# Designs tried in a protein design chat: VH-VL binders against q9h9l3. Part 121

Target 1, 176 residues: q9h9l3
Amino acid sequence: PRKMVAIDCEMVGTGPKGHVSSLARCSIVNYNGDVLYDEYILPPCHIVDYRTRWSGIRKQHMVNATPFKIARGQILKILTGKIVVGHAIHNDFKALQYFHPKSLTRDTSHIPPLNRKADCPENATMSLKHLTKKLLNRDIQVGKSGHSSVEDAQATMELYKLVEVEWEEHLARNPP

## First folded at step 7 (VH-VL)

Design J41 (framework fv_amlenetug)
Fold by ESMFold2-Fast, scan of step 7:
Structure J41 (fold): chain C 176 residues (1-176), chain A 120 residues (1-120), chain B 108 residues (1-108)
Amino acid sequence: as target 1 above (176 residues)
Amino acid sequence: EVQLLESGGGLVQTGGSLRLSCAASGFTFSNYAMTWVRQAPGKGLEWVSAISWDSDYTDYADSVKGRFTISRDNSQNTLYLQMNSLRAEDTAVYYCAKARLAVAGPFDYWGQGTLVTVSS
Amino acid sequence: EIVLTQSPGTLSLSPGERATLSCRASQSVSDNYLAWYQQKPGQAPRLLIYGASTRATGIPDRFSGSGSGTDFTLTISRLEPEDFAVYYCQQYYSSPETFGQGTKVEIK
């Protein structure tokens, strides 16, 4: 197959009452789980809500953060032309203001064989934490520090690898 | 037996248009990406364009972007290349090739090629 | 785009000799998504190696590929008369897909 990477982004709240989700961290790993990119990213707008319990982002992380336009350019150079794996990946692409081809996108929150392997309903949207615990016997997103996007991207790639052969065969026979 | 048969090549004037076809047989056409690769007389291989198994993804070399359009008809097992605004530099043998995967190369089977000659 | 540079441009050798062909990428070709092709005059290219080191079906074991990252090599351990041809490397890791300019292996 073509090159495959996994991505996970963390967002903070900007705009009125922090309603807008703006990119504040992005992690990308290769097929083997090695980190290709991991940077804190400075949104162009004022951060109203760090959403720290979920994002793990604090004010001090913004001191040396890469400006959004520069980070976006770096990230898109890595993603373009590759199969990109993520969990509920639409949210990451929206934060990046980027459209990735559906034929090159793999969303581990919507792969029926993966849910079945975890003894979960095939049409349910299961959390990354739940699937990782059930299938990899690994706890992620634990503690008071929020999520680690590196840990999440690595878990996402490993989950996809469990069903890669059967799912790629399915996609070849059943075009989305 | 995998076969790829190109057609539609010929002599065309600068600024003209031409449509190439590639008829595929011996494999499940709709499962694989397809590509066009060209070779100018006495020169090397130049990748021109690729299309994914489902037509959702297409890509082009910078030299042909905006002038050429790749498409496929999975019901007819046929790949196409619509070439517009042809230049003398587009003169080449055009090969149809099958990618090994649904999205990208490498290219494991090739047609015999069809010659396109662009002159004034 | 990833630019592939092949060297030498021409190899003049005799049957029975070892041929070593180089392909250098302007940036890392991850997952070893690099292929080698053979082209004889008047013929379409033939896939020899993919994944940097995996022989395609029907390719003799005198052909071997090696390398990773930016430096790749095709080796023909003992040239047969039918091996005199032009050889191209190709990356399918990053869009657009690109070919090297070719190395001609010719009879001395």
Scores: ipSAE 0.000, ipTM 0.459, lowest interface PAE 18.2, mean pLDDT 86

Design J42 (framework fv_amlenetug)
Fold by ESMFold2-Fast, scan of step 7:
Structure J42 (fold): chain C 176 residues (1-176), chain A 120 residues (1-120), chain B 108 residues (1-108)
Amino acid sequence: as target 1 above (176 residues)
Amino acid sequence: EVQLLESGGGLVQTGGSLRLSCAASGFTFSNYAMTWVRQAPGKGLEWVSAISYDSDYTDYADSVKGRFTISRDNSQNTLYLQMNSLRAEDTAVYYCAKDRLAVAGPFDYWGQGTLVTVSS
Amino acid sequence: EIVLTQSPGTLSLSPGERATLSCRASQSVSDNYLAWYQQKPGQAPRLLIYGASTRATGIPDRFSGSGSGTDFTLTISRLEPEDFAVYYCQQYYSSPETFGQGTKVEIK
């Protein structure tokens, strides 16, 4: 398969009033949707707000979590040199404190052809849940137990595959 | 659970060749880097070769470059080490080891090893 | 290549005592890329610590790792009979991956 991976991260609230988003889980899948990495990650700062409704993270997940510094090194070894697909992916890169080249980055929240296929305004930022339901007829992020970053990464890869040929041609004509 | 089983070791003459196999089970083989580590009788551990989950990255110790070839068959969950132009100093127990990552990293599981003896 | 030097070569101790093992690198190793292994005679190595200080799954809390840069330590706070073995450090920061020569922890 193509040297392409999809990533999705979950964040918890740290810092003053829990307003800083710190990495607490990261899932990476390959082109076929197989899991390459899925670890709970211990932030270097005190967790103020687990944001469990969205993150799915609870205190129990932190007991054996991989420290941030180690997790970051592991994740970067997988991402470096690859095309990385994500949804609103700049939030994930910010949480990783990592710069990935724009030429190798694919953000399914900013791909006009994908929105067009979903009958949405081309320049709108649509949620992963909406695009997945509309284009793949699949419900993700259901219930109140939080999001599965594995499920989200898999859905993100499948969404990108729908426009891969068209979008790669666009990027070849319009390099970032 | 996680199991790694090496085979193919044995006695071989200097200048000969041998192919080692490692059968993996209990995890998604195609998601992890795999490594060969050897240990000469009474000596320490020596990293020999590594291969990434997708075979795109391979690496070798200088002592075996040009003679050994690491490969994998993800459809059969099997890791291989093709050893050519064998020397007496290649005599060792060869361990198959699972990397914790899709690319090289620490080795979280090891096989029991297979003995390779090179003599003249 | 990065050369790892372990010291001492042999520690002769009794059960219940504390063991402190050193691993020094010829070049700086990011502390998230150093591991420790235990090996008993006739057995495969067993991962104890990775990322310099993170215990692998199932490893008792009497084992701890510390250090950064070029100076790393494995500590066994209270030796049990089953802890008498050879211990190896390993860096996976730079190719080729390298191991130290080992420290034998033996019973007095």
Scores: ipSAE 0.000, ipTM 0.511, lowest interface PAE 13.3, mean pLDDT 88

Design J43 (framework fv_amlenetug)
Fold by ESMFold2-Fast, scan of step 7:
Structure J43 (fold): chain C 176 residues (1-176), chain A 120 residues (1-120), chain B 108 residues (1-108)
Amino acid sequence: as target 1 above (176 residues)
Amino acid sequence: EVQLLESGGGLVQTGGSLRLSCAASGFTFSNYAMTWVRQAPGKGLEWVSAISYDSDYTDYADSVKGRFTISRDNSQNTLYLQMNSLRAEDTAVYYCAKGRLAVAGPFDYWGQGTLVTVSS
Amino acid sequence: EIVLTQSPGTLSLSPGERATLSCRASQSVSDNYLAWYQQKPGQAPRLLIYGASTRATGIPDRFSGSGSGTDFTLTISRLEPEDFAVYYCQQYYSSPETFGQGTKVEIK
């Protein structure tokens, strides 16, 4: 199988006035969109703001959530040595307190050919929702219950597959 | 309902070979690490080998390195252990177990085991 | 490899008593990647605790795990007749994964 996975994380607000973003859910899918990992994650600090409109996280999800240190180790074992696809993926890596090699990282918010296909300026950062609607004709992040990180990870992988051949050729000629 | 069913155990002479199989059902087999754990009569548990969901990662206990090979067939939901150059010390019940993670981890479901007896 | 040493080897108790089982690692087990299993005669092992302190699905709350680094403990707050079995700790932090030698909890 292709050594490629897609990741999407959800964060909640911790610290003063809920301004610190702490990992509260992580979903990882394989090349075909099958779920490899999907867990609610308990931050080590008190949750001030669940950010439910965007995260989809509610207090009940924390009852049986995996502690951060354990979840981080599990996630890193899946990511290590693989090409990791994400959207604005620096936020996910920051929440995981992890640095993935840039040569193995693919960020769908910073792939010029993908923006070009969507008739957007090549240097603009477009939302996952917009790119998915424009290029896949599919609505994600709908409803009042917040986002599904599984749905987001699956959409991210499908978006990358639209430009995979072109972008991998570009990276082979222009290594990061 | 998760089920793991081992087969292939039996009597074999020292220096011989044997192939164990584990048929999995009730979960998405291709998403999880699988492992073999053995237990000699009256002794404790000994981890033998593990394989990741995609077969990219495999690992072995030092006692079996170079002699045993773990593999899986995700299209048939089956885990295998090819055992070569068998020794009397390999006599044990061999358990198939499912990892909680895609690459390894604690084992949340176990088969009933299959007995391998190695004699001279 | 990380060697796990369990103590005591045998624990003789009566129903209703508290059981405290120890597992010590020869090296630090980071991220609390330690699990506990129960095995009854003629049966496969059953996962009780993973992540040092998280109960597996269906495990009664009388079972609890604690500890970090090199020292871990499994506690059974009030022994039931069905709890007399052999218990194993296991680390899944460092390859190769290893098990302790086991602690037998037997009826007095």
Scores: ipSAE 0.000, ipTM 0.517, lowest interface PAE 13.8, mean pLDDT 88

Design J5 (framework fv_amlenetug)
Fold by ESMFold2-Fast, scan of step 7:
Structure J5 (fold): chain C 176 residues (1-176), chain A 120 residues (1-120), chain B 108 residues (1-108)
Amino acid sequence: as target 1 above (176 residues)
Amino acid sequence: EVQLLESGGGLVQTGGSLRLSCAASGFTFSNYAMTWVRQAPGKGLEWVSAISYDSDYTDYADSVKGRFTISRDNSQNTLYLQMNSLRAEDTAVYYCAKARWAVAGPFDYWGQGTLVTVSS
Amino acid sequence: EIVLTQSPGTLSLSPGERATLSCRASQSVSDNYLAWYQQKPGQAPRLLIYGASTRATGIPDRFSGSGSGTDFTLTISRLEPEDFAVYYCQQYYSSPETFGQGTKVEIK
């Protein structure tokens, strides 16, 4: 079987009025939840809006952050050829300016069996926080200090493991 | 009306220094990012350096890093470019340009440019 | 850095013809932070289009921009004599800001 990793990225606002989402932190965990990568990342453009309540990013984190070009190279070496699990993962790939093969991508915001287990409509896009509380009985993204991308990546992997056998069989019969 | 007026260009020898100035009027200077863009004779446009509205962020093209310093004086509505260790390849018309927004954006107004000639 | 490649290098046309200019980016320019400039001999550049498709103040309707991601186009629907100039694309998404090498639109 191919190796599997889970990813979660934090973005800050750059560009006019802070409307551009630029990568500012990336966490990658392996199948068992061990951290493979966790770095603060310095966007190439000036940060207009740290979005701290959601991102957890503050100015202090940028002082020794890894420049985007270098971080991107490191991250892509980890992702290439692996099954990558994420929640609303298209946002993470957009921030990385990267296109991962859809056959190797697993998005926990779009897995009908997972929503069914959580007593949610199969076609609804449910938040990571909600699914994690319902299915793992864990509270994530707690408090006002922003999200932990490590915590989110770990929760995302554990959620996928709940439906992995069922979903991989579905994908084998119905290739994307 | 928005106006940008560059000054300080001239003939200098390799290894020398020059300071360019850009006097801005007709807009709230302290609200916008400012940039220097150069153009060598017969060549295309090359972005040189940018500075945010509050001077908190500055950036430079790799070709000028460590040699050029961008700065601004919001109380005087003036942008500067200190150029040290000049090389023949720095010969160009240097344009002062206003970004459309506080930290980035397209360059919506340009000065007329000032010629810098570096002789070897 | 994002490298912008313009094609063709020179476009030779007659007044009244349509000009189509291409700008390709080495990686995606997010949120269409792509601008086009016109430069006439002895003059500073003039902003034509920003946000890939929004005309700047005072720019005639014959100029239009399109595209997204890595492929962008500037179209001049019917060339006027004053449109023969050099055109540059520029991305302002990722630092350093970069310009294409330019496309010269000249009289055939």
Scores: ipSAE 0.000, ipTM 0.448, lowest interface PAE 17.7, mean pLDDT 87

Design J6 (framework fv_amlenetug)
Fold by ESMFold2-Fast, scan of step 7:
Structure J6 (fold): chain C 176 residues (1-176), chain A 120 residues (1-120), chain B 108 residues (1-108)
Amino acid sequence: as target 1 above (176 residues)
Amino acid sequence: EVQLLESGGGLVQTGGSLRLSCAASGFTFSNYAMTWVRQAPGKGLEWVSAISYDSDYTDYADSVKGRFTISRDNSQNTLYLQMNSLRAEDTAVYYCAKARLYVAGPFDYWGQGTLVTVSS
Amino acid sequence: EIVLTQSPGTLSLSPGERATLSCRASQSVSDNYLAWYQQKPGQAPRLLIYGASTRATGIPDRFSGSGSGTDFTLTISRLEPEDFAVYYCQQYYSSPETFGQGTKVEIK
C-alpha cells in the first residue's frame, strides 16, 4: 500500500491590510494519526493580522518559529511521493507555494460519498467541523482560542479512512 | 418503501437482443449506483454490470463486455440493460439491485428478478 | 479478479445448533468491503451483513459476521427453520465485484 499522510495548515495575514495568507503553522500526521511534523513557521513578511480566533497563532509562537524557506523544505520532504489528504487542501498547498500531483491528492471537502454519509448534498463543500461531528461524533475547532492543526489533520485522516477503499477504487477507474 | 421492478425478460434466440428495465421507487434514485446481478438456473449469483449515480462510470463482467450496455434515466427513475449477441450461457434470472454506495456494492435492495431464456 | 471460495458447500444441522460459514478470498479484501446475503428458494437475495461485521437493518442478532484479509466468517448462533437458505459472500473492494459460489444450510 502507498504511504499516506494528512496535512493541515494555519495561516496569518500579511501584506497590504493583512489580506495575504501566509503559512504560520503546519501539522502532518501519518495513517494512524501519529504526528510526523508540527511546527510554527515564521513568514518572510511582517504579520499584520494574526487571525488568532481562527489560526490559534499568537505573537509568542513566532519567537522561535522555523523560517518559511527551511520549514517548506522539511514539509516537502515528508509530502513528496505520498498520498496527501487534506480538507480544502488547495489552500494549504497555496500557502506552501507547492504543487502536489492531483493523482496523489485527496480533498475531503470534495468527496461525494463522504458528503452522502453525512446526510449532505453530494456536490456541496462542507466544513471539516460539520463532517467530523456528523461522521465521527466528535467536536473540533471549539472555543475562541483558534483551531488546532494537529486536531484538524487527525480528523481529516479519520474521515478519509471512512471512504478510502470506495474512493481509491473510483479514482483507479476515473484517474484525475 | 423501496421497490425495484424488473421487466423485459423472455425467450430469445441465440444471437438475438433484449432490453431489460428496472423501475425504482421509494428512494432518491439519482443518488445511488445501480447494478444488475444474474443467476443461472440452479447456480449462484454473478455480478453483471454497474452504473454510478451520474452515469459517468460503468463497469461490466468480462463475460458480457462488448455485448451488454448498462444505462439509466434519472428523470424516469429507471435502470436499463441492453443485451446484444445473446448466448445460451446468458440464460438466467436478472436482478436489479441498489448499491449502498455511489459506485457499487453492497446491494441493500433487490427486485424480484426477470427470467431471460436464450435458446438455439 | 478476486475469487471468493465458500465452505462447506452444504451444511446440515438441527434447529438450535450453531452454523459457521466460511468465505476465503484469493487476494486480501479490506474487512470493510465484504457482504453476506441470504437467498431462499424462489426469492431475491437479502442483504444480511456488510462491512464484514455490520448487520443490515432488520436482521436478527443471531446473525454475525467477522474476519479480515482473506478469511471471513458468517455465524448463525441458533438456527431456526426460516434460516434454511443459501448464503453468499460478496466482495466490493475490487472490480469486478464477485460472489462466492454459495453455502446451502439445511435444517434437519
Scores: ipSAE 0.000, ipTM 0.455, lowest interface PAE 18.3, mean pLDDT 86

Design J7 (framework fv_amlenetug)
Fold by ESMFold2-Fast, scan of step 7:
Structure J7 (fold): chain C 176 residues (1-176), chain A 120 residues (1-120), chain B 108 residues (1-108)
Amino acid sequence: as target 1 above (176 residues)
Amino acid sequence: EVQLLESGGGLVQTGGSLRLSCAASGFTFSNYAMTWVRQAPGKGLEWVSAISYDSDYTDYADSVKGRFTISRDNSQNTLYLQMNSLRAEDTAVYYCAKARLSVAGPFDYWGQGTLVTVSS
Amino acid sequence: EIVLTQSPGTLSLSPGERATLSCRASQSVSDNYLAWYQQKPGQAPRLLIYGASTRATGIPDRFSGSGSGTDFTLTISRLEPEDFAVYYCQQYYSSPETFGQGTKVEIK
């Protein structure tokens, strides 16, 4: 059987007016929700905006953060050859400057049967918070201290498990 | 055009309290981190405390941690420093300064400073 | 915390001479989050250099910063009378933010 992991990244603002999203934390969990990787990551560019309300990242987290190039190497070693689950995962891959094969990628923001279970339009892009509350009866991303990428990765994996059998069969008949 | 004006300094006895204010104008106050830096008579600069643009991040020098509280009111363009349990070694000119970034220094504009004298 | 040590404590020079001021960090200052300030008696500090080597707006080109990691330098290529002042380095990479103890540039 193929190994499966879930990933969630937090980004900070770099570049002009902080409009560029740069990787600043990455969490990876296995199928059972156990943490395989969780590190703060130091961007190669000056941080203009920590986006703390959403990212949970503060200046103190950058003190011992792993430099981007080193963190990227560690992360890619974990992802290579595995089925990678994420929510709006193209943003995570963009921040990692990484291409993952479509055949091994699962995006919980673009799985029609998952939306159907949540009583949402099949082709709408629903937030991770909404799907988790509706389908798992669990509140994530609570408070104003920012998101936990570990919590988000764990929720993403549990959401995927709700549709795994149906969606894997669909992908086998309709390869990406 | 950028102006920072401190107020609230004065003479206070050891163990007392003071609240410093800094009125900001000439820039979008809510986009930048703010800091307090002090300087004892004849001594160098000592960073005291910083607050991010959105108040979600605050930080303090170990010498003031637990005694001083930094806060800001973005609707009034004002920075504050609440100083409790004052000691003689807190005697200094206190500068309000604007960070170039939303969460950290460096500090590109400074106020004139306000003198705090702590005596027994 | 990162301790910044400036040397020398005092530089005695004449107008027209080159001043070279050192700032050494107890651990690496990543991303070059190192700034230099000038302070004259009775005045607030003035930002000269940030990002280790970027001049702040309005700062004359005789001021330059260099260095990386733990060793940083401020150079004033040709001292003007108004440059006699105390200079501080500051790191904003690691919490808490810290200043060096200062280097006084005084007239011989």
Scores: ipSAE 0.000, ipTM 0.470, lowest interface PAE 16.4, mean pLDDT 86

Design J8 (framework fv_amlenetug)
Fold by ESMFold2-Fast, scan of step 7:
Structure J8 (fold): chain C 176 residues (1-176), chain A 120 residues (1-120), chain B 108 residues (1-108)
Amino acid sequence: as target 1 above (176 residues)
Amino acid sequence: EVQLLESGGGLVQTGGSLRLSCAASGFTFSNYAMTWVRQAPGKGLEWVSAISYDSDYTDYADSVKGRFTISRDNSQNTLYLQMNSLRAEDTAVYYCAKARLTVAGPFDYWGQGTLVTVSS
Amino acid sequence: EIVLTQSPGTLSLSPGERATLSCRASQSVSDNYLAWYQQKPGQAPRLLIYGASTRATGIPDRFSGSGSGTDFTLTISRLEPEDFAVYYCQQYYSSPETFGQGTKVEIK
């Protein structure tokens, strides 16, 4: 079968006043939700703001974190040639400093049939948390310790599977 | 571009003390971990000590714990190694090296080294 | 502490030949936190490979690293005269950071 993976990244703040978003964790799961990659990633620049409430990243996670250039190489080897599913995936690709072909990219924040199933306007950008609750009856991103990128990647893959047949047919007829 | 220059080496008697310095230039010193690696005459490389970019984390080889202290001054771009209770076995060329990472990691730039000779 | 054992201790080869250097760890080196260095007489070490297989900036493509877990290899595909040196592996996964004892690549 066609090779498909889902990705979710966590970012920390670097640069002036921590305003630059730098990759600090990446999780990749396969079609069945099995983890293919899950590493804390050390940015090349000084971390100004761990953004722990959102990222779940703490200083202790950086002790054994994989350097950005090494992690990027590992991640890109997994993504290259595969259909990559994500939510607001542009942000993940930006943090990876990577361009993935649009024909192989699936963004669950912009798939009209998904919004339709969730009783949301087709042109609205809905959060992963909202779509997962509405369509999978599952609560993600719960609590005050930050997000789990593994949990988010798994939810993203499951959401895509709900519309996969319909959306792949649409893309075959209307290539991006 | 990137330069690391060690100083402070010399001849010292057993039980004595010595302070090594490493002046760094050509990179943002405060963004990276720094390390000291030594090499005894005709022997291999031995990692001695490391310090994180912010001094929150320091680490030492068992052979120097309690005797050596690593420190850094980010305002002066300088790394230090305070060596106390020196032994003949501490005789080596001491290299200052820059880690690729903020807390530890492989060492991408090295100084020329400074010789420390401990005699009886 | 993770002990790194390099073999052979000395490798005698001619220019143009392939060199294969081994580094074995007493415990698994996770995250591929293994590096290789080259040292010539009277000089500081030079980083060749980090992350087990990533070439450092400016390192010729004849140098390659491979392996994972406890077994790592540095390969020099076609030895040049400047490649005759001592090579060290190093793990930076577990404290304390440790180096292997070195492999000397010498001209026969």
Scores: ipSAE 0.000, ipTM 0.450, lowest interface PAE 15.1, mean pLDDT 87

Design J9 (framework fv_amlenetug)
Fold by ESMFold2-Fast, scan of step 7:
Structure J9 (fold): chain C 176 residues (1-176), chain A 120 residues (1-120), chain B 108 residues (1-108)
Amino acid sequence: as target 1 above (176 residues)
Amino acid sequence: EVQLLESGGGLVQTGGSLRLSCAASGFTFSNYAMTWVRQAPGKGLEWVSAISYDSDYTDYADSVKGRFTISRDNSQNTLYLQMNSLRAEDTAVYYCAKARLGVAGPFDYWGQGTLVTVSS
Amino acid sequence: EIVLTQSPGTLSLSPGERATLSCRASQSVSDNYLAWYQQKPGQAPRLLIYGASTRATGIPDRFSGSGSGTDFTLTISRLEPEDFAVYYCQQYYSSPETFGQGTKVEIK
């Protein structure tokens, strides 16, 4: 059996008018929710928009932040060969400029049994906040200081655990 | 070895439609973003459209938005470009290219290209 | 969108000479999001450099890329006969992805 981790990334705006999403924080937790990685990451580009309301990133977090190239190497070493759980995880992989095999990827925004359990349409994309409140009775992403990627990664892993047995059996019978 | 083979080009009248195909082999097609890049006769390269490995992300040049649709079939290792409402300025050689990563970026392998000629 | 301007438009040189090609961006581009391509008549483009300075697999070391921000350079240290071609820069930093208009390196 492959080891499993959950990831959540925060992005800041770079490029023209801050419209490009660049990695600025990454949190990775193990199956039990213990933090394996949590670093602020300095994009190679000028930060135009910190997107603080959503990302929780402020200028002060960039002081002593790990440069992107170094952080990416560390993160990929943790992810390689593991089952990686995330919510809308394609955004995280895009920010990392990384491909992870579909057979080892679990996206909690695209798991029909999870939506069904939350009394949501099976093929709809529900927010992490909504699913966590509905299924775990826990409020995440609270306040105006931005999101905690550690909190989000932990919630994502807990959500996956609710459907893990059912979904892994489904994937074994219907390999991606 | 990596191979990309385009097909579907030809002569079409203004306002018409064509669908281009790109057959990929020699790499795990489902792991990489794919793109279409065109080149008008005697002109430079123009990026047209990109699609992520999982089809969740697609993007288009402003000149083709609303007229062209990029898609892929990972089970058959094939990339498509559906071109509708064709204009004379769409006349070009259309190249299929593979991105280095799962989202469009630098393109490390290219097909031979297929010529599309749009005339009235 | 980011406009890339290449200069010169045409570079007339002899084998053995150094070629220096410029690419200037209308807005700042990360030095990890600029690529260079070579295209010969009747052929598809070939990736030479990505990330502003990283040579693609199989590309001879006479090709080098440098620069950051808005100013990027492709250098061919000693032109070989097979290097006479059109060269394009490309940014993949901001959507839409854009190419420069090309620099033709031709035999003098």
Scores: ipSAE 0.005, ipTM 0.476, lowest interface PAE 14.1, mean pLDDT 87

